VH-VL binders against Probable inactive ribonuclease-like protein 13 (RNASE13). Designs and how they scored, part 2

Target 1, 136 residues: Probable inactive ribonuclease-like protein 13 (RNASE13), of Homo sapiens (Human) (q5gan3)
Amino acid sequence: MDIKMQIGSRNFYTLSIDYPRVNYPKGFRGYCNGLMSYMRGKMQNSDCPKIHYVIHAPWKAIQKFCKYSDSFCENYNEYCTLTQDSLPITVCSLSHQQPPTSCYYNSTLTNQKLYLLCSRKYEADPIGIAGLYSGI
Short names: E, the ipSAE of ESMFold2; O, the ipSAE of OpenDDE; V2, 0.75 times the mean of E and O plus 0.25 times the DockQ between their complexes.

## First folded at step 1 (VH-VL)

Design c4 (framework fv_recibokibart; at its last look DockQ between E and O 0.12; V2 from the best seeds 0.00; counts 0 for: pae E 13.9 > 2, placed apart)
Fold by ESMFold2, look of step 2:
Structure c4 (fold): chain C 136 residues (1-136), chain A 122 residues (1-122), chain B 108 residues (1-108)
Amino acid sequence: as target 1 above (136 residues)
Amino acid sequence: QVQLVQSGAEVKKPGASVKVSCKASGYTFTSYDMHWAKQAPGQGLEWIGEINPSGGYTNYNQKFQGRVTMTRDTSISTAYMELSRLRSDDTAVYYCARDLGYSSGWYEFDYWGQGTLVTVSS
Amino acid sequence: QIVLTQSPGTLSLSPGERATLSCRASQSVDSSYLHWYQQKPGQAPRLWIYGASNRATGIPDRFSGSGSGTDFTLTISRLEPEDFATYYCQQYGDSPLTFGQGTKLEIK
């Protein structure tokens, strides 16, 4: 799918926001496996993305980071912003311990600032994550 | 025991608004999306929209866009659907339903409210 | 939007008979997002079949779902008196979420 088909406020909200973080019962394959299966079904693709980020903060708080964004990210053809605060995030990473075709994911909880992609159209709503801020 | 209990029947005049409530109990309210559906007399079900009660994100059927507002109060585990500028074809039973979401992987509606009859008449 | 057309509109059968309820989509629907609900008069709908073929908790094994693409079927192998109700198919594979118009299964 191209970047425009993968980045949308509705899909971003559904697939990248989970607040408060849901706790699955014991016996699940892990937090990320349910999410990534849903994402693949929702986007109707069979690819197993190597990485996916889930933010555990209220949607309105996340929206506010984009409200005043004037930075333009040419690589994404969208506005972008670095969040002013670190946010609780689950990083879903494709597992190295299982065959890649299994689409099995490890879940890592971290607290970091994000580079958000902000819609050019939809009142600057968040539509994706360009990356994590890893230093300084 | 999962329950969705809706507010009582309403009688409204054309042009008024109605706000239907759906109180959830027996589960963590913010963990599952809530949907609303309309069933006119003798008719089938029609999806109105959905709300994520954690973040408040909404997605409305375009047919109702501009007239419907979905909100929630997480402190009392209650979702609301408000329909404005009522007209006679809004006479229907309105249901709330819980969406299992990604936790099941199929997004089925496993629990429904009992329904709220809204009658719009002059 | 995806239109779900159920047939027949009304199906009149006797207890003990086999019932076949059809749901046809105007566009392909991933079977994972095709669901069936039962509704009796004066009651809310109840989840019956999810993901085209999986029975919800407590649903008898005389109910089975099948289909893919645009054609989906709910089958009741041997009707019991409690099975007479209206059945709706529903898709969530594309927005807006839509329901079929229902098949009323009534006692002959």
Scores: ipSAE 0.000, ipTM 0.529, lowest interface PAE 13.9, mean pLDDT 81
Fold by ESMFold2-Fast, scan of step 1:
Structure c4 (fold): chain C 136 residues (1-136), chain A 122 residues (1-122), chain B 108 residues (1-108)
Amino acid sequence: as target 1 above (136 residues)
Amino acid sequence: QVQLVQSGAEVKKPGASVKVSCKASGYTFTSYDMHWAKQAPGQGLEWIGEINPSGGYTNYNQKFQGRVTMTRDTSISTAYMELSRLRSDDTAVYYCARDLGYSSGWYEFDYWGQGTLVTVSS
Amino acid sequence: QIVLTQSPGTLSLSPGERATLSCRASQSVDSSYLHWYQQKPGQAPRLWIYGASNRATGIPDRFSGSGSGTDFTLTISRLEPEDFATYYCQQYGDSPLTFGQGTKLEIK
């Protein structure tokens, strides 16, 4: 369990946290196309996720939100919390795809609260994003 | 100017509950987390927990879990800490402190209340 | 739980001398989340050094903080009478937040 929780929190840090927000080369059509290309390579996965969220905040701020995790989200079988502060977030939404090789994403930068998936209450590290408060 | 003003000293019997207040002024109360710490006579500081005043979310040190409750009233910019089932070793000065948090990036306690002495005696 | 051990427990020195106060963590603490507070008898603690090395507003330049990982130090280059107090280190690197036991700086 410890190794799975370590992998989950490390993957979340790598794939969903980007602070300060990086720039991708001119050849990419926006932030999300660059990021999602990197992620698919990193995860050895040709899947085109419908939606992906990226938080542009320090890991400490994100970890701290999970320390307030007193709720269990049945839909995700994990502890969860609504962040106490609005955060800069990029929403990567799948526009179209040419499976299996090409995924095309729209990038939307927003500032709002989100639902974090946290590890077991006693460990309380962030492992994912359940959704945005706005429902995007 | 920023101030945290705590309620006055309390004397309680074992088994009773005590509720300490911390009234904030000089800043936006909901923008900074508030922490509580305990200091027994002649001893060091011990962290009790924290509250996010905007959402009312709390995080307690497991040592106090089940006996401590933190709340706030945003209409009067006041945070509360209630400690139940008091024991003699709960005799201490209790402090509230403001957490600069994400705004500074350092998460340091820049302002503290003056402290509230709670004495538990039979 | 991260345990912070301060040494010495009591440090007896005279005004004009150099003081070196140690804070050791049981596991690595990001320097950004290691802070020092000064406390005088009957008073609330006061923020003194934040993020291991940054002086809080109004703190004299004779005070300096340093360190990383598990070893942190507060140094006072030339003690003044008003510097005799108890100093606490504190970590915000992990929950629960913890303080060291304090180093009491007293006049010899």
Scores: ipSAE 0.040, ipTM 0.690, lowest interface PAE 6.1, mean pLDDT 85
Fold by OpenDDE, look of step 2:
Structure c4 (fold): chain C 136 residues (1-136), chain A 122 residues (1-122), chain B 108 residues (1-108)
Amino acid sequence: as target 1 above (136 residues)
Amino acid sequence: QVQLVQSGAEVKKPGASVKVSCKASGYTFTSYDMHWAKQAPGQGLEWIGEINPSGGYTNYNQKFQGRVTMTRDTSISTAYMELSRLRSDDTAVYYCARDLGYSSGWYEFDYWGQGTLVTVSS
Amino acid sequence: QIVLTQSPGTLSLSPGERATLSCRASQSVDSSYLHWYQQKPGQAPRLWIYGASNRATGIPDRFSGSGSGTDFTLTISRLEPEDFATYYCQQYGDSPLTFGQGTKLEIK
């Protein structure tokens, strides 16, 4: 297996998976501001990511969705699949107002299906999130 | 300054287990993967496996799978490698090594522990 | 797995000479994930070259790395006494991570 894909999976796990579920008020910025500060520290990156997803579920609970991925997300050039189940997710979205030395984020806690990026077509590992499912 | 300090030499009987520690300092322990390598006497380096910063993801060399367990204690910035069902050919110096990969993008091992000699003899 | 074969196994040279160490991969490796380490007896390996051609911090400019695909080379333009050691190439372009068997650079 291509190590780049494994690295992607490993990093995805580290950055996005299995963080404790935190109850916070809608619109509360503190969670994502703290989380993203932590993430930026890990990445040693001063840039502010536009969006970041955190899935509050165990790796194995997410990994199962990549067992079979018949779809391909052209924009990501990766296989992708829609999760069959809704997952507890925190969405960190970069705010339009930014201080010079920090990254401010809006926090959204939701429970939705998501488009999961998979390392390959079959028996794959999750490597990222393409977006949330907004359909009915 | 970044330092990886490993536990002292171990002498074990065949069938026993050994747990080697690697205490990290001088950097954010929870930001980097930790790798382990084996070097038998007079031999080259062999990759054992890796553990991610949170400890929730491990990737082991197939050769050691089933006998090796890697863990981390973030509270004391220490990584552990436990090898069970020891046999004579497990006699080697074991190294921990920091993976700079996520920050650098190259995934090189920029810092190594001083090594831990594990001797397995009856 | 990707097998890295280093050659020669032992290289005997004198100070001042040029050393060329080869690392050949059984399949193509992204140069970004090909690294070299130096190890002296009784010591831990030390990162020497990363990404095939980048010197690690503090590494003298007499050392250079090159190569792509399946052929990689570590070159020492003019050997110094402290350069005599064992050099290992390592790849993590594919799982599992693997090391070459090493080239021992010894003094003639």
Scores: ipSAE 0.017, ipTM 0.673, lowest interface PAE 7.8, mean pLDDT 90
ESMFold2 (binder alone), look of step 2: mean pLDDT 93; pTM 0.950

Design c5 (framework fv_recibokibart)
Fold by ESMFold2-Fast, scan of step 1:
Structure c5 (fold): chain C 136 residues (1-136), chain A 123 residues (1-123), chain B 108 residues (1-108)
Amino acid sequence: as target 1 above (136 residues)
Amino acid sequence: QVQLVQSGAEVKKPGASVKVSCKASGYTFTSYWMHWAKQAPGQGLEWIGEINPSDGSTNYNQKFQGRVTMTRDTSISTAYMELSRLRSDDTAVYYCARDSEYYYGSGSYFDYWGQGTLVTVSS
Amino acid sequence: QIVLTQSPGTLSLSPGERATLSCRASQSISSSYLHWYQQKPGQAPRLWIYGTSSRATGIPDRFSGSGSGTDFTLTISRLEPEDFATYYCQQYGSYPYTFGQGTKLEIK
């Protein structure tokens, strides 16, 4: 998924928030293979995104981070904020692809702060994830 | 650390049923699917089916559908495979095997195996 | 169902030689879902190579896997005595999951 594409907060909630975390999507091997297949179908997109992040936290906890979205993430041409809390996140990384039929993903679970993309400066809604904070 | 320990060898008569157990330790039992495979004497491996220990859902190879039942007991981290209406060609070593980590790695594979249970069907 | 055909059925070689084991699928399989297991007599199978080319933990670098589509290969660059065993390929791409019939690697 191209994160620069304006997806809106509703789509962000649907595609990047999974709480409580679903253990195993039926018919798929691994969390990310199931989720990424669903996401591509939902977006009518045959591309295999290189990376996708899923947050395992309540929407209200995530939404509050964009209340003070006063930074600008130039690479994404969007306002952004660093989460104050470490959040449980699944990282879906593309392993192999055979578009349009198949995309194969590694699933990695981590707890980290992340950079949220916000719809505007201040009083905004989350619309995407720019990346993970490495603690440097 | 991770260990799968199967029940001991069994001798059964044709028409009987057999229930093989596989006790897991060293990991969170409900986080990994469990598979069962058959290996007849001098033959290769044949997949029988799989069970998700978290919800008890199963998928069986059509060849064994109607004769195999897989269950689990989460309180003792044990998976079971019951095969009914036994016949002589069911004589085999039966293996349980753990599916790989669902949230890590790429593509599922059988990363740990039980030692096997010999089931002999004879009159 | 996807049929995996391994060749040769038996491969007789001496320590120090190169071994090439083939696994051919009846239809195309993603490289992520083709795996190899080693089995010695009286023992359970052990994961050897997963996702076509990734070595499992502890597997020596003399083992390599390659292939795509319908043709997959397990190569052992210089055979050691402990490498003589039966090797099975396995597909995990579609139900029912299937194994090849095995290639027995024997000393001679």
Scores: ipSAE 0.000, ipTM 0.518, lowest interface PAE 14.7, mean pLDDT 81

Design c6 (framework fv_recibokibart)
Fold by ESMFold2-Fast, scan of step 1:
Structure c6 (fold): chain C 136 residues (1-136), chain A 124 residues (1-124), chain B 108 residues (1-108)
Amino acid sequence: as target 1 above (136 residues)
Amino acid sequence: QVQLVQSGAEVKKPGASVKVSCKASGYTFTEYYMHWAKQAPGQGLEWIGEINPNSGGTNYNQKFQGRVTMTRDTSISTAYMELSRLRSDDTAVYYCAREGVYDSSGYYDAFDIWGQGTLVTVSS
Amino acid sequence: QIVLTQSPGTLSLSPGERATLSCRASQSVSSSYLHWYQQKPGQAPRLWIYGASSRATGIPDRFSGSGSGTDFTLTISRLEPEDFATYYCQQYDYSPLTFGQGTKLEIK
């Protein structure tokens, strides 16, 4: 899901940044089920993505991490950086799916460092998340 | 009348297993998720996990993962929670509860109907 | 996991007084998934307020809920004898589902 979740800066901002956290929309079980339904609609996607990350921090703070990205992530063919601080993150992980349309997600709130994908084409703006820092 | 009726009190030795039942009536059993919660003597509520009675799919709190198993029998509208390798700190009242509240604004998934509770005592 | 901290732990008041019970989340929780339950000794919990502010069926209008983000409040405008119980807040937004430790409302 890492590589395929590399989307443009605008889409990253709308789908992976949520600060202050809002409820999108009412009537879903838990945060992720609402968000992932919205996301699948926007991406014209009938598939249930296995994992999706949402950062709960101001966009300007997230953009600053990419200003100093000096590492290259070969498997994404993009520059990347490890955030210096732990950030509040919701991990949306696919639990079950019921064909034809329903996806069920678990929402897990964590506070940890992550690898941001930073596009030099878009002035080093964040365009995706390569993964969470595992600590090993 | 919507109600959940649980099985009676159990006394078990450490290392044993206990299986608590929760019989639903007054609504379509398969339309609502069922949850289980633990309340140790004099303490607050702790969520154990949930089951979708339609699919049999379950999600457990990691604290109980590996020791808890949730099942259901749709022919008798009954949910079960089995807790294995019992310890003294498993002594508690165990509740089943139905998830389901909705109005014109949407679904809230609050626990609107609760069983009466089952006291499980673990003593050597 | 989201920790819900209720305050005060015990609130001693007399019938006729106003009660204010607080529930604070360690992280932001959607108001739609914050609920309150009432529990009396020897009884199962009963749904009291759902979605932070909506009264459950049969709950008197002296009860009101409010709040968003990390701070939620349950208010009883004029206590009746039957209102003395333990109240728990609960979040359904993140797994594992969690409850606050409870606020015991007792007669002074």
Scores: ipSAE 0.000, ipTM 0.565, lowest interface PAE 14.2, mean pLDDT 82

Design c7 (framework fv_recibokibart; at its last look DockQ between E and O 0.08; V2 from the best seeds 0.00; counts 0 for: pae E 13.3 > 2, placed apart)
Fold by OpenDDE, look of step 2:
Structure c7 (fold): chain C 136 residues (1-136), chain A 125 residues (1-125), chain B 108 residues (1-108)
Amino acid sequence: as target 1 above (136 residues)
Amino acid sequence: QVQLVQSGAEVKKPGASVKVSCKASGYTFTNYYMHWAKQAPGQGLEWIGEINPDSGGTNYNQKFQGRVTMTRDTSISTAYMELSRLRSDDTAVYYCARGSEYYDILTGYYGMDVWGQGTLVTVSS
Amino acid sequence: QIVLTQSPGTLSLSPGERATLSCRASQSVSSSYLHWYQQKPGQAPRLWIYDASSRATGIPDRFSGSGSGTDFTLTISRLEPEDFATYYCQQYGSSLYTFGQGTKLEIK
């Protein structure tokens, strides 16, 4: 695996994998606001990402899906696969209402299959999430 | 102003090694991948490889694998490309070029927006 | 893995004419990872179009990039003398950077 993919996989683990699942009231933004602040700090990026996914499952449970990627996600120019299992996911979506100096997010907890980005076609590591499977 | 300044022209014999330097200025050296490209006389551009100046990690074109070594000195914001076991077809202008930030694997640019002036390497008996 | 083929190899035109340069990929490429460079003799390449259709800083609006999938195009609406150069397309995918072989735009 090349260094870029290694970094990508490491970042994906650090930023998106195995965070505690938190139940919160409807409309609560504290989880994603806090998480995304942490993420921006880690990435040393002041920009506000439009969307971020957190998978509340261990790395090994996710890594197995990248043993074989049967698809290519053109938007990312990377191999991708649809997970066979639904996973507990928190979706952090950038709010349309933004304060001047911070990033404000909405939090959505769901259990869905997702399109996982893989570092290569065979025996790969997860490097990101292309999106959630809606069944549509 | 962001710029890359490369070392001067080199003349080498077959079998020798050459090390080209690329000094970066005007930006945070360790935040961006550094690329190297080859251009033989009258030919097109060929990607040689990239280095993460922060970690030192590299990714090489298989064509150059085993002969190319990319390194960096962060203290002076300088990247190096060494090519060993030189042969006549290594005669070319070699360029360094600034690539993407290494945190943007999912949303990144993946081009080269700043180029050095090039270094001519001539391999002849 | 992805091969970019540019056409034509050489394009001879006069100032004021319209130039159309093609870059064809062996498989589908995201527009976000398709870029164009301009190179003049004795000079380093310069980023010209990025993201398939976005002009780099300082690039005149007579230049435009378009396309998706496997077919990409660089268009110069009205050639200026300084536009005659070699143009390369470039893509990233599967941890590889690849260039097209280039189109030389020369003055007729």
Scores: ipSAE 0.008, ipTM 0.640, lowest interface PAE 8.9, mean pLDDT 89
Fold by ESMFold2, look of step 2:
Structure c7 (fold): chain C 136 residues (1-136), chain A 125 residues (1-125), chain B 108 residues (1-108)
Amino acid sequence: as target 1 above (136 residues)
Amino acid sequence: QVQLVQSGAEVKKPGASVKVSCKASGYTFTNYYMHWAKQAPGQGLEWIGEINPDSGGTNYNQKFQGRVTMTRDTSISTAYMELSRLRSDDTAVYYCARGSEYYDILTGYYGMDVWGQGTLVTVSS
Amino acid sequence: QIVLTQSPGTLSLSPGERATLSCRASQSVSSSYLHWYQQKPGQAPRLWIYDASSRATGIPDRFSGSGSGTDFTLTISRLEPEDFATYYCQQYGSSLYTFGQGTKLEIK
């Protein structure tokens, strides 16, 4: 069994891509609380991740950013690349206003470049997001 | 359930055109690429091209560039493949297939996961 | 473009035997873009193995896929009568999908 092939790009696609972004009725729970609850249930994980990113772009467009990874991200021990274009992204961040075990998330829709983790230097699959590009 | 239903068999003369339809049901048509493949009698599969039903953007195998046109009608969830200037070696079964590039969060995997039943196109003088 | 060459072209075996089908790429391909399809006469192809080694829904455990780079293998540990079919490998690269020419697995 190749663990890299079973959980890399498949889990990233499943948990980090939502295109087109679904429209939800306005409410105090928001987009991220539903998504993060589904993710924890699917992964059998009771922990509350502090941050999660969802990209609202076609998968093939995201895949193309990993054709060449121009950097190696030491913190993740993976190749990475900065996307050439800003992408529509929802940032799911764990609320500091409630107990961490509540797993309550704020949803912020933004349009930013991001660092993709790629499974190899050339002709790779995206397997995660290292972070957002803050600019200067 | 997810299903692709293609139009019926066609008989054409050389030089004519054929337009094959592929009606999708059971999923959001614009969320998945649609592919077309050719299989000549007794031969293997050959990819013709793909269309993004949301944008209408196409990408064709160079072998078919200039003779193939892929379109769609999102109002009836139907993709079309038109092949012009037909020759006898265009005689084949033509398949549409849904690409799994747009994953539903519950069914995510990569590949061509749903295929139409095929449409036989016969080109004879 | 990338060419996929399958070998053997035809494989004649009996039920209960182990089958090994090869798919070789003309240049390195990502395992995440390499898939296998099964096709029986008169039927559309069916997705069988995706991402080189993951079985599609409902595919029996006797089927396994492996490989990386330029060499990929589909293995059937113990052939059943329903396994005799043609198998195609497929890759996506450089914005193109390419099929191998197929391996026909037939009963001896």
Scores: ipSAE 0.000, ipTM 0.522, lowest interface PAE 13.3, mean pLDDT 81
Fold by ESMFold2-Fast, scan of step 1:
Structure c7 (fold): chain C 136 residues (1-136), chain A 125 residues (1-125), chain B 108 residues (1-108)
Amino acid sequence: as target 1 above (136 residues)
Amino acid sequence: QVQLVQSGAEVKKPGASVKVSCKASGYTFTNYYMHWAKQAPGQGLEWIGEINPDSGGTNYNQKFQGRVTMTRDTSISTAYMELSRLRSDDTAVYYCARGSEYYDILTGYYGMDVWGQGTLVTVSS
Amino acid sequence: QIVLTQSPGTLSLSPGERATLSCRASQSVSSSYLHWYQQKPGQAPRLWIYDASSRATGIPDRFSGSGSGTDFTLTISRLEPEDFATYYCQQYGSSLYTFGQGTKLEIK
């Protein structure tokens, strides 16, 4: 693990893993509106991310999927693997925004297999999510 | 594998409407934003707007606001862009393009990685 | 609201030469939201460089992107005949996607 990949895994853990699932702060309408507001504040980011995934599973279980990653996801320039199991996931999708900074999110709780980004072939660290597997 | 296929060329009179389709295949249609862009003859690219195929939510460039409507049909993985009250300067090739799905606060990108072949719309009397 | 200005508008060079294409933003843009596309006549644009410096799949290593803030550059270290095309930069900011007007790279 080089320093860049350690930072990537730590950030992925902090921003995309929430287990057990935590309730959003009071005053927000829905899980994603609370979570995305918190995250934007912490990361000094005023932009409205289009989509964000949160996995509700233990980090140890997620790490295991990258042990045998040998596929490459061209669009992300990273190694990737399709999870063997469906995972409980919240999909935060941007519904609409008002310039300059108001963001409104839909919160969708789903249970799907996903394409996990891994820092390298075999013995890799999870660093992101390429997408959900739902066919077509 | 991943492909966007657009409907064929259209010739319209000023004041008419045109509806262009974009059929997606090889990926999960609802996981990626769909963008539309305009390219007038000999000109550069101009962003028209985007649609979230999951929610149906749209965001339009103010220049086209009031004349453009973007919709989708998830059962056939197809996005649509309808442009109304056509005028001569709407003559252009219109492209659909897949937006980036993956974005987190630290590493996301708002690019367009897969493009349709384009649809020529000609507005003439 | 964010305007991207590309320079030069047309760049005339010979195969084997180095090309430097500039993209300047009217206000600061995150490098994670700045991308480059290549377009040949009669073809759709193709994503070429994403996140200011990452080559898209299949793009030769003679292409590199750099920059931050308001100034971004696409560099081609040694031009090949197939590289002559129009290049567009694109950003996301202020709730809008905008493209530069393009730099046409043509044979001298």
Scores: ipSAE 0.000, ipTM 0.527, lowest interface PAE 13.3, mean pLDDT 80
ESMFold2 (binder alone), look of step 2: mean pLDDT 91; pTM 0.937

Design c8 (framework fv_recibokibart)
Fold by ESMFold2-Fast, scan of step 1:
Structure c8 (fold): chain C 136 residues (1-136), chain A 119 residues (1-119), chain B 108 residues (1-108)
Amino acid sequence: as target 1 above (136 residues)
Amino acid sequence: QVQLVQSGAEVKKPGASVKVSCKASGYSFTSYYMHWAKQAPGQGLEWIGEINPSGDSTNYNQKFQGRVTMTRDTSISTAYMELSRLRSDDTAVYYCARDQWELLPFDYWGQGTLVTVSS
Amino acid sequence: QIVLTQSPGTLSLSPGERATLSCRASQSVSDSYLHWYQQKPGQAPRLWIYGASSRATGIPDRFSGSGSGTDFTLTISRLEPEDFATYYCQQYGSSPWTFGQGTKLEIK
């Protein structure tokens, strides 16, 4: 699993890449629960994000999408682009918090196009995901 | 690309053992759990157990515990299921299927191996 | 163990009709761990719908899955001849992993 963390113009971004796909250490109850727990520990962050995306594609394939970005996302103050290809994505969705300091996630695998955030500062490298393309 | 190829049909006598193989190709063998399922003639699917090819840890359905053993050989990307003390009701098609632990369903299946137990 | 009950056991319909297949769990199953498989005679099962509602690669958009808790549904909006097969639901949330008994979709 590769987790890329970068400070953008208005936010701190995390991009999770898991390719080829690997299991988290055996004994954990769920892929997303393991990943989200790892991220919170590494960042010294106790917040429970409502949603997080994991891309199952090699880094150089993801980088190519940002090279041709000609869109700007004002709310992120970063370039953004819709991937031309559908990519395998794991969606980690917050299910509940019990107790409030614990986060429990559902894992959903999908194959969709997504909106990539491309850094203005780091040679237009991918730095995050703005969302998934629903097609409607 | 991804393929699971199982060994050929077997005919066994009651009390014997059978060992079915499942050779994987087209993906990282140790990155996905391997499951085994039974389908008796005209019946539905029944889960037998799973193996983590990376660490060779196993988890078996209690119904088969004591009679089933799952192993793997990472050098040839092959998983094995051995069922001992065969009974007539073990006559079935046995399938292997890959799955990433608690993330992915059984997304690729072997073609099945018919095991016939008869006197 | 979680028991999955599929209904009806056999569904006889004509091409062009809508099919609705039910899968009920004896206790709550997260939708992330409820999957559907299609199996034709003499063939291995094939993943069809995963996580209750996501179509597997190559599966036509006439297929949709829905549900949560204990009640899950597979819907085929307009049957094609190749859709007649047996469909199994599976839960992957609590060991032992279990399958429903199957719904056989046959031509009337």
Scores: ipSAE 0.000, ipTM 0.508, lowest interface PAE 13.7, mean pLDDT 80

